# VHH binders against a8e7c5r167to518, part 4

Target 1, 352 residues: a8e7c5r167to518
Amino acid sequence: YKIFMDSDSFYYSLTYDLTNTVQRQGELGKSDQPLWKRVDDRFFWNKHMIKDLVDLQAPQVDFWVIPIIQGFVQVEELVVNYNESSDEERSSPETPLQEPTCVDDIHPRFTVALISRRSRHRAGMRYKRRGVDTDGHVANYVETEQLIHVHSHTLSFVQTRGSVPVFWSQAGYRYNPRPRIEKGERETMPYFASHFEKEVETYKKLVIINLVDQNGREKIIGDAYLKQVLLYNNPNLTYVSFDFHEHCRGMKFENVQTLTDAIYDIITDMRWAWVDQAGVICQQEGIFRVNCMDCLDRTNVVQAAIARVIMEQQLKKLGVMPPEQPLPLKCYRIYQVMWANNGDTISRQYAG

## First folded at step 24 (VHH)

Design n1
Fold by OpenDDE, look of step 24:
Structure n1 (fold): chain B 352 residues (1-352), chain A 124 residues (1-124)
Amino acid sequence: as target 1 above (352 residues)
Amino acid sequence: QVQLVESGGGLVQPGGSLRLSCAASGFTFSYDSSYALGWFRQAPGQGLEAVAYISSSGSTIYYEDSVKGRFTISRDNSKNTLYLQMNSLRAEDTAVYYCATVRTYPSGYIFRYWGQGTLVTVSS
């Protein structure tokens, strides 16, 4: 498939549905319906723009309407080579990106794609959009899909981020305003339930990873979130707390491994989507829903860490990586850049 | 389907006693050694706090400092039931008490299953 970039924020494809995951596409099956009728409505950014066209009820509209997502797309070709010393030298701007003529057909290759799709619901700046609304939509909801393609195999792992689904705000001109709960516990319950009922319907099981500080100013939001989780009491929900600031202070992002190790069994049990020419090999049985306060930097780091664990498992399962080795350094570096770009792009979009 | 059902809550005077029960179904207490069974409580306007929990093996027991010497956690494997004996109850013990499966790690915790909660009110 060919993906087109209109800008840093908007993506479309003439041949691929960017609004649906590999797994959802499989479930939908082959259809003669136009692409815009098969999209995930949550991520169909330009839906409002095509309303007038659709109202024309002209058959030609089906060919002209291309679904656009707001979010992030990056695709990289990677080579598994453990012998390549970290080419420190490529950082000089003057060396033309010599297309790594990986001449040596001897090393396994795979394509990795990162696709983030932002919900069109409650779009707006972070200081104006927090929490849940009466429709069960949360601020800064993003579905992120990591894809690996090797020969005829396509593997997918999907995560989500979104604001804490209670009524809260963080208003003020101060650098770090105190968050405020806007509605009581009982008033919030039906809207919280509405949000997660939709999520469970879509993803079957949810593992909540709440990165909100367990102490300090953010604690009130974390407490409110946990309380609603307890009240909702759905067996398809798991709640994970991780105090990111406490453990990753000083940009010690390596300490996120403490979380990934703690939930390793959960990660493994969740599985991933895997399809080949013969059909569906396996499905992702749940999803990680990761949040912090703004669902930006901390969230991106944790999602990247989880996705890396999955990637390594996938590549080992495919026989692309040996079982006892980590991702090659060169691959890891590219991987880190991709996720960093993802995080930066989403941040800019949310900041306005 | 895994279910935890709390019972035994109610109104009690200061200095009184209550015994909470948590009946587990859909799993056995030894189903996963990585999860402890415990009691948590949430007082009005407060966050959730751990009261007591016992490891899957039963070898490790934790008590919150405020309840040490007054509360006793126990389990009956034959009945697949967790208990919390609460003695010398105080007004500050007023809360909704939850039974839950919990895994703790250095940076946080994991709640997998929990009940609807039972209200304990300590008032004169």
Scores: ipSAE 0.894, ipTM 0.957, lowest interface PAE 0.4, mean pLDDT 91
Fold by ESMFold2, fold request of step 26:
Structure n1 (fold): chain B 352 residues (1-352), chain A 124 residues (1-124)
Amino acid sequence: as target 1 above (352 residues)
Amino acid sequence: QVQLVESGGGLVQPGGSLRLSCAASGFTFSYDSSYALGWFRQAPGQGLEAVAYISSSGSTIYYEDSVKGRFTISRDNSKNTLYLQMNSLRAEDTAVYYCATVRTYPSGYIFRYWGQGTLVTVSS
């Protein structure tokens, strides 16, 4: 995969369609069409820029058009080594010039990549950073794909985030902004349904994970979401509430373990996409749609926790990681940094 | 076609009784023993509150404090139906009542399947 970044926010590849997950690439099948004809429209950020060129129908213009995403890409190569301390390779004060020449056992290596794709819809609506619009699009909609690559195997797990898809705002005086509902349940339903119809069409089954606090200022939004979900009454939806109460410093996976333990069977049944040289081995059977009020820090922590459960299952299934062991501490620290960088990047893009 | 259908709602005088039923089709209530069956209600302008729930075996039953002694939850797995007998109804019981399959845990809950709701109005 050759991935080029033109800035901290925009990414492209000359040979790979960054707008599509591994699974969607497999569903499209093999094709000799130009990349831009196969894109996921939600994430095709340079669509308007190339419109006039495509309308000219000039020969060869199709191969000059490269799809660009806004979001985040980070790729890391990791090694599975349980004997490694933070300074095991660098215990000597004179050596960090290279890896040691002595290699006790070749430890398995794998590549982990994180690709977040921000929806191009509502890109020019920074002042409307909440809820759904009349096209069924939600604020801060991001698809995040976690990839594992080992030898000829490519594995993928996808999650989405997005604002609570009702009409609401959280604007007011600088010292005390309170959220409020702008439209009633009946008036909201066509647009709420439009959002979830698109989600079910794409992902088939959804597990909603609502992190909005169940009391206090956020309660009105959480209640409105649950009301609308109940009225929509779609059997392809599962609704999960998690009381994300913030007493301590953020990024504490211990607080999230209660959630991942409670839904462990749901995570396991979701599976993941797996492709090798012979083709598609299996597919992900739905998606987690995670939200808090702004779909930033709380959402990112929960998505990282869910993706970690899947990653450990994937690595154990491939024989890269021994059964009965957690992720090595060094791998876990790098994983946390990757997801922290993802969250920071999404936050910058959301803020403007 | 998975579906839950509530019935038995309506207008009743204070002190009266109603019996709500919830019939499932497309799945059986025992499909996953980790899910209980519950009745939930939503009064106008209020959030959703739990009324009662009953474990998959029927051995564990919970009632919200305001309905204890007045409401009785029961299930008939052979008929794939959940019931709520509501006695001594009060004006504060006016709400839309939903049945659902639910899992609870210390930090939250999970709804897998639910019905469209049935309106109960308690008015003189």
Scores: ipSAE 0.734, ipTM 0.884, lowest interface PAE 0.7, mean pLDDT 81
Fold by OpenDDE, fold request of step 26:
Structure n1 (fold): chain B 352 residues (1-352), chain A 124 residues (1-124)
Amino acid sequence: as target 1 above (352 residues)
Amino acid sequence: QVQLVESGGGLVQPGGSLRLSCAASGFTFSYDSSYALGWFRQAPGQGLEAVAYISSSGSTIYYEDSVKGRFTISRDNSKNTLYLQMNSLRAEDTAVYYCATVRTYPSGYIFRYWGQGTLVTVSS
């Protein structure tokens, strides 16, 4: 696939549908239809721009319209070499990734891609857009897909983030104001249900990972979320609480391993999408929906941690990594930078 | 499909007793040793709190401090039913009670399945 970057936030491809996951593309099958007619509507950022073209009812529209996503795309080629030392400079999100050098054919290689696609619904700044609307859309909804490509094999793992799907607000931009619930439980129920019905329809099963503080100012939002989950009572939902603030305070992000260990069986059972030349090998059976208050830094850290677990499993299944070894340090550092860049980009887009 | 159904809630005087039941269908209580079976409650305007839960093996039982000595959790595997005997009820016990499968870990908890809840009101 060939991906183009128009800016820090907008991406398109002439040959690849950036709006659909590998799994969804497989489900859609081969088609002679133009890309813009096969898109996931949620992530078709420039849909509003093509309206005038569509209104022309010209057949050339099929050639003129290229779907654009708002979000993040980064692709890296990695080499599995356990003899290389880690480069501490690559651990900084401010350090641009450099092209790999001194690669030989003796070491296994794989390509990793990170694609985040932002929903076009309820786009806006974080302090202006929170919670759910009457259409069941949530603020700062982002689908993030991790892709691994080795030879003819393409593997995918998809996660989502999104604001707590209740009616709530947080006014102000210069300080951390108290969140406020805007509507009661009963009034919120149908819209909460609407959101998750669509999610279940799309992803089959959802594992909610709620990172909202269990104490302090955020507690009211966490309580409201859990209450709606209980009221909705869908067997395709699992609810996970993780006290991120308590355990990861002081930049102790390594403590997220407590979460990934606790949900390891769930991660394993979820599986991933796997396609080769012969067709579909396996499918992702569910999705993690991760949230904090703004669905930015904390969410990004947790998503990265889960994705790393999956990546290691995938690479071992492919025979790219030995079963008893972790990801090589150099690979790990590059991987961390990719996710950091993802987080920073999404933050800039949402914060304005 | 998996379903948990609570029953036994109602209005009771302070000092009274109630017995809650949770009937499980679609799974057996011993299907996964990593999940405990428990009762949780949410009082008006409050968050969800754990009342009592029993490990899959039955070897470990937890009670919230406020209900120790008054409440008893038990299960009947043959009936696939969980119980909560509540004695010496207080006004503070007023809440919606939920039956759930739960996994606890150092930094949080996991709810897999739960019921619609049953309302317990303790009032004079």
Scores: ipSAE 0.913, ipTM 0.963, lowest interface PAE 0.3, mean pLDDT 92

Design n1
Fold by OpenDDE, last read:
Structure n1 (fold): chain B 352 residues (1-352), chain A 124 residues (1-124)
Amino acid sequence: as target 1 above (352 residues)
Amino acid sequence: QVQLVESGGGLVQPGGSLRLSCAASGFTFSYDSSYALGWFRQAPGQGLEAVAYISSSGSTIYYEDSVKGRFTISRDNSKNTLYLQMNSLRAEDTAVYYCATVRTYPSGYIFRYWGQGTLVTVSS
C-alpha cells in the first residue's frame, strides 16, 4: 500500500482506506464502491471540500475524490535481532507496508505501522476546545491504530483518546489555567451517554483509562468524569484510574509499567484484530480510551506502553519473537521514536 | 447482563443506623478473585471515596478511617449480596453510596461493575 503525505498532518492513499481500521475493513467486506463511500465519516477530513464535487453527481467523481485523514502515519520495517547494538535509528514515514520476504533472512522481520486519525468533529486548538458537545462529540478525538504485518498476516490494535466528555473549559491568559465545569451533572448526563453509546456501538467495550490528576487543579474534571461514568452505569465500561503525575514525575515514564501490569489481564482479554488471506482470525473485543486533560503527552506515553504489550504478544503469537524475551532493544528504540513522533505530530495539530 | 443494585438508603437522624444492600446478578462473587467488593460514597461536591471493601477470599477487609468501628461490611454468597451496616451515622456520612467490584493497585484502581447508587442522608 502506498501512503502519501500532503503535509505533516494530512495523509491519503489511493489504494488503502486510512479512515477505517483493519477490523472495520473486514466488517465492511469486499466492495466495488469507491473509497470515499466506504470511509469512516469521523475521520474523513476533506469531506466538506468535496461536497461540491459530490453534488455534481458525475460518475467521474469516484475517481477524483480521495479521502484524506488528518493525523499521523509512520511505517517501519523491523528486524528481530537480540545481538545488534541499538545504534541505527531508522525512521521512514514514507515506506509503504510491504510484505516482508523473510524466506532467506536469518532474523525474523516484521513491519509496524502507526496510524492516528483525528476526528473532523470538534478539532480545535489546545485550551480553546474542551469537553463534549450536544452531539456527543468530544474535543480532539483521535483513533490510533498500531499495525503489525508479517507475510500474509496483518494484526491491528486500536486505541482512542479524547477530551473528558463533560462540559468543561480551560480558558485564560495564564499558563495552565484552571479548568472549569460549565454544566451541571444532570444536564451533562444525556450528552455523556450519547458519547459513550456511540463508542460502545463502535467498539463493543471500553476501558477508560483516566490519567487526570487525582489531586490539584485537574481533580474537578477527574471527579466529574468518574461521576458521569458511575451515573451512566454501562456494563460495557471499565474505569481505570492511574495517577500519572505522581508516578511518572520527573519523566519516569517507565513507571507506566505499573499500569500495564495492573491491567495486563484486561489487555490480554481485549485481544486484537488479526486477518490473513483466509480471512479474520480474531477480533479486538474492546478498546482503551485513554485521556488526560489535553490528551497529549501523558496519553501518548500510556497508549504507547499498552500498545507495546500488545505488540510483544502479537509477535510471540506469530513466532517472530521468542516467548520469554522482551522486544529487542533496537526494535524498542524505533518503536519509541514512532510513538514519540505520533505524539509530537498530534500535539502540533492541537496547537493549530 | 451483570447488574449491581443498591438498596437501603434513606433519611436517618444523626446517631441512627442503616443497612445497605447490594444485590448482584449476572455474576457470582467468587467469579473473579482479582476484584474486591466494596462500598464507595460520593458526597455532594466531593470526590468518590472508598468506604469499605472485602477481597474475594474474604481475607482482606478495608475500612476508611472515618467509618472504622461504626460501619461493617459483609457478604452473603448464597444470596450474592453485599451489605454495609452503618451505625452511629453522622452528617458527614451523607452521600450517594455505590457498591462496586474494584481492583486496587499501587498507582490507582479499577472499577469493573457498579450500581446506580443509593442516597443516604443524615440530617436532624
Scores: ipSAE 0.911, ipTM 0.963, lowest interface PAE 0.3, mean pLDDT 91
Fold by ESMFold2, fold request of step 26:
Structure n1 (fold): chain B 352 residues (1-352), chain A 124 residues (1-124)
Amino acid sequence: as target 1 above (352 residues)
Amino acid sequence: QVQLVESGGGLVQPGGSLRLSCAASGFTFSYDSSYALGWFRQAPGQGLEAVAYISSSGSTIYYEDSVKGRFTISRDNSKNTLYLQMNSLRAEDTAVYYCATVRTYPSGYIFRYWGQGTLVTVSS
């Protein structure tokens, strides 16, 4: 499949529905329906631009409607080689889900792709870059899918990020403005619940990873989030606290190992989507929802760390990596660059 | 249907005692040995603080300094119930008390299941 970039923020494909994860596409089954009839509405960026055409329901409309996402796409071909010292990478977007034509190298190869999809619903929050709105939508909501392709196998792992779903702001002309809670605990509960009811309906189980500092200026937001989680009291939610700044100074990926070790069983039990030419082999059992104050840098580092644990499990299951070794340094370096690019792109879309 | 239900809260005078219970339904406390059982509390206008927790085996018990010697956590796996015996109660113990299944690690914690809370008021 071919992916086209219309700018550094917008992506589309003539044949592949970029709005849906591998898993959601498997749940829809094989279909001869046009792409726009099968999209995930949350990520159908150009919906309102072509609403009149979509409303016509005419056969000719299918030719003109191509779903576009706002987000990020990067695809890399990697080689598992523990003795290679050369810096060889071909980096560029290409069709993210391809099977190799021929593999006759002693070193296994795989494709890794990263797809981030930004929710279209935040447009109504022009002046608010934080929290939830009265429709239960949150600022900076992004679904990120990491794909692995080897031979005929496509594997997928999905995470979400999104603002703490309470009513709050952090605005002003002062240096390091303190965050402020805008609505009371009781008034917030229905909208918090509305957000998570949609999330549970979509993903079934959620593991919240809250990276907000437990002390200092961020504490008021972290406390508000935890209180709403406790009041919502849904058994499909797991709440994880991680003090990012205490343990990850300098934004190093390796310093998040305390978190990934502590939740390693939860990561393993969540598994991933796995599809081959015969159909669906297994599915991801839930999702990690990660946040910090703005859901940018800290969130991106943690999501990359969780996704790396999954990728190593996937590659070892496929026999692409030996069971007792980490990713080769070259693979890990490219992986870090992919996730850094993802974070930078999400940050630019959030700011501008 | 998974649920934890706290009970035993109420109004009590300083120096008095209460026994909180937390009954689980839809799962068994011994299901996952990686989770301890804990009591947490939130005073009006304050954040959530740990009170006590007890490991899955019962071999490791933690108490917050302010309650050490006055509160006793225990578990009865046959009844699927967690207890908190609170003696020598003080006005500062006034809070909503939550039970939860919890895992702790150096940089944070994990709550898997929790209850709706029970109010304890300690007043003159």
Scores: ipSAE 0.765, ipTM 0.899, lowest interface PAE 0.6, mean pLDDT 82
Fold by ESMFold2, last read:
Structure n1 (fold): chain B 352 residues (1-352), chain A 124 residues (1-124)
Amino acid sequence: as target 1 above (352 residues)
Amino acid sequence: QVQLVESGGGLVQPGGSLRLSCAASGFTFSYDSSYALGWFRQAPGQGLEAVAYISSSGSTIYYEDSVKGRFTISRDNSKNTLYLQMNSLRAEDTAVYYCATVRTYPSGYIFRYWGQGTLVTVSS
């Protein structure tokens, strides 16, 4: 019942507020207010373009004002079918496709959607694309929501990404220059705190996943982040590092599964938003905040891995998947393509 | 309210000793056995360095190479307190010392709770 449109990175719906997660929409409750009066301001991209219209305070103008997000939307209908295997990569030319066009309607079906919504803050700062600003906003801040719809159930899992919230740059004539810290740690503290105070108010608990390499050119940024996290010292934060350590041989291994295995209990305890016709069944308890240096490729891979763990738990709990099986290979391939498209779109918007 | 508080830092001469303490309130150290207790330090201009950690059962203890034989980590569950005995101190041990609940895994670590840190300065 949701209306999604793909228009070159900008999206809107006439009846659904794309700026809010399923959980936030449930917290707002039912209302006959215009969509624009209930938006999440962080993601309301056309706010200033329509200021004169909203200042008129006419009821008919209110319903013409439609909130627009910048980001990504993709929706796929998937079928749980373990009798089918991928043979495009494994087949010889002589191997026939038994059911290339057939969808077996007796197998369970579910809908998967990704909605990424980019913060409108810092939009005009193309050459200042790193770190935090004096308003506590970070570069490349994106909220990504993964939705599952089965029968009357709507399930939602949300993650965020955003630049390391210190003052830093990575500019110069050289390709891939060394990053630089622009302000000292004491000067940075109030702006770091301003950013995370807003995050804690919105999401209650945060699990920071820092993918910045602990050695080499990235080290100065990772060290600055950790120092600010330690100084901020908020018990609603959990700090996760995923990198190599020189003196712990097992910690040299870069594998997203080692990360998701290590935090599996944290993922499970976070749960997800779950709504059906009777109302809100449960809510997501916190959020993962993931970053690398630019919050693009490595961030996207890790978020996809975390969201896959949640999706499998959701589908098994609903009885759509058997408890001892992973996703069918075709479902997983489509899932990977969805997340790849998400990453590509975020990257294009970040580059300009 | 969950809190970790470090104490016992200060100024000490090279070759001297200090005993750091880390008291927990709002939870007990044994509540989640998947987290070890650790001491970490950060000198100016340096990254965070693990000093020592001790598993929830006490059966596994790790020391960073530069402190082996000089530092001893211990815990007192009846007082909900973690300790670091620091002997034969050197100027290179100067840092802010943090206690934390930590989980280590291949390629990373997790801090759940930590303190504000206590400064140790080793100087004449």
Scores: ipSAE 0.751, ipTM 0.890, lowest interface PAE 0.6, mean pLDDT 81

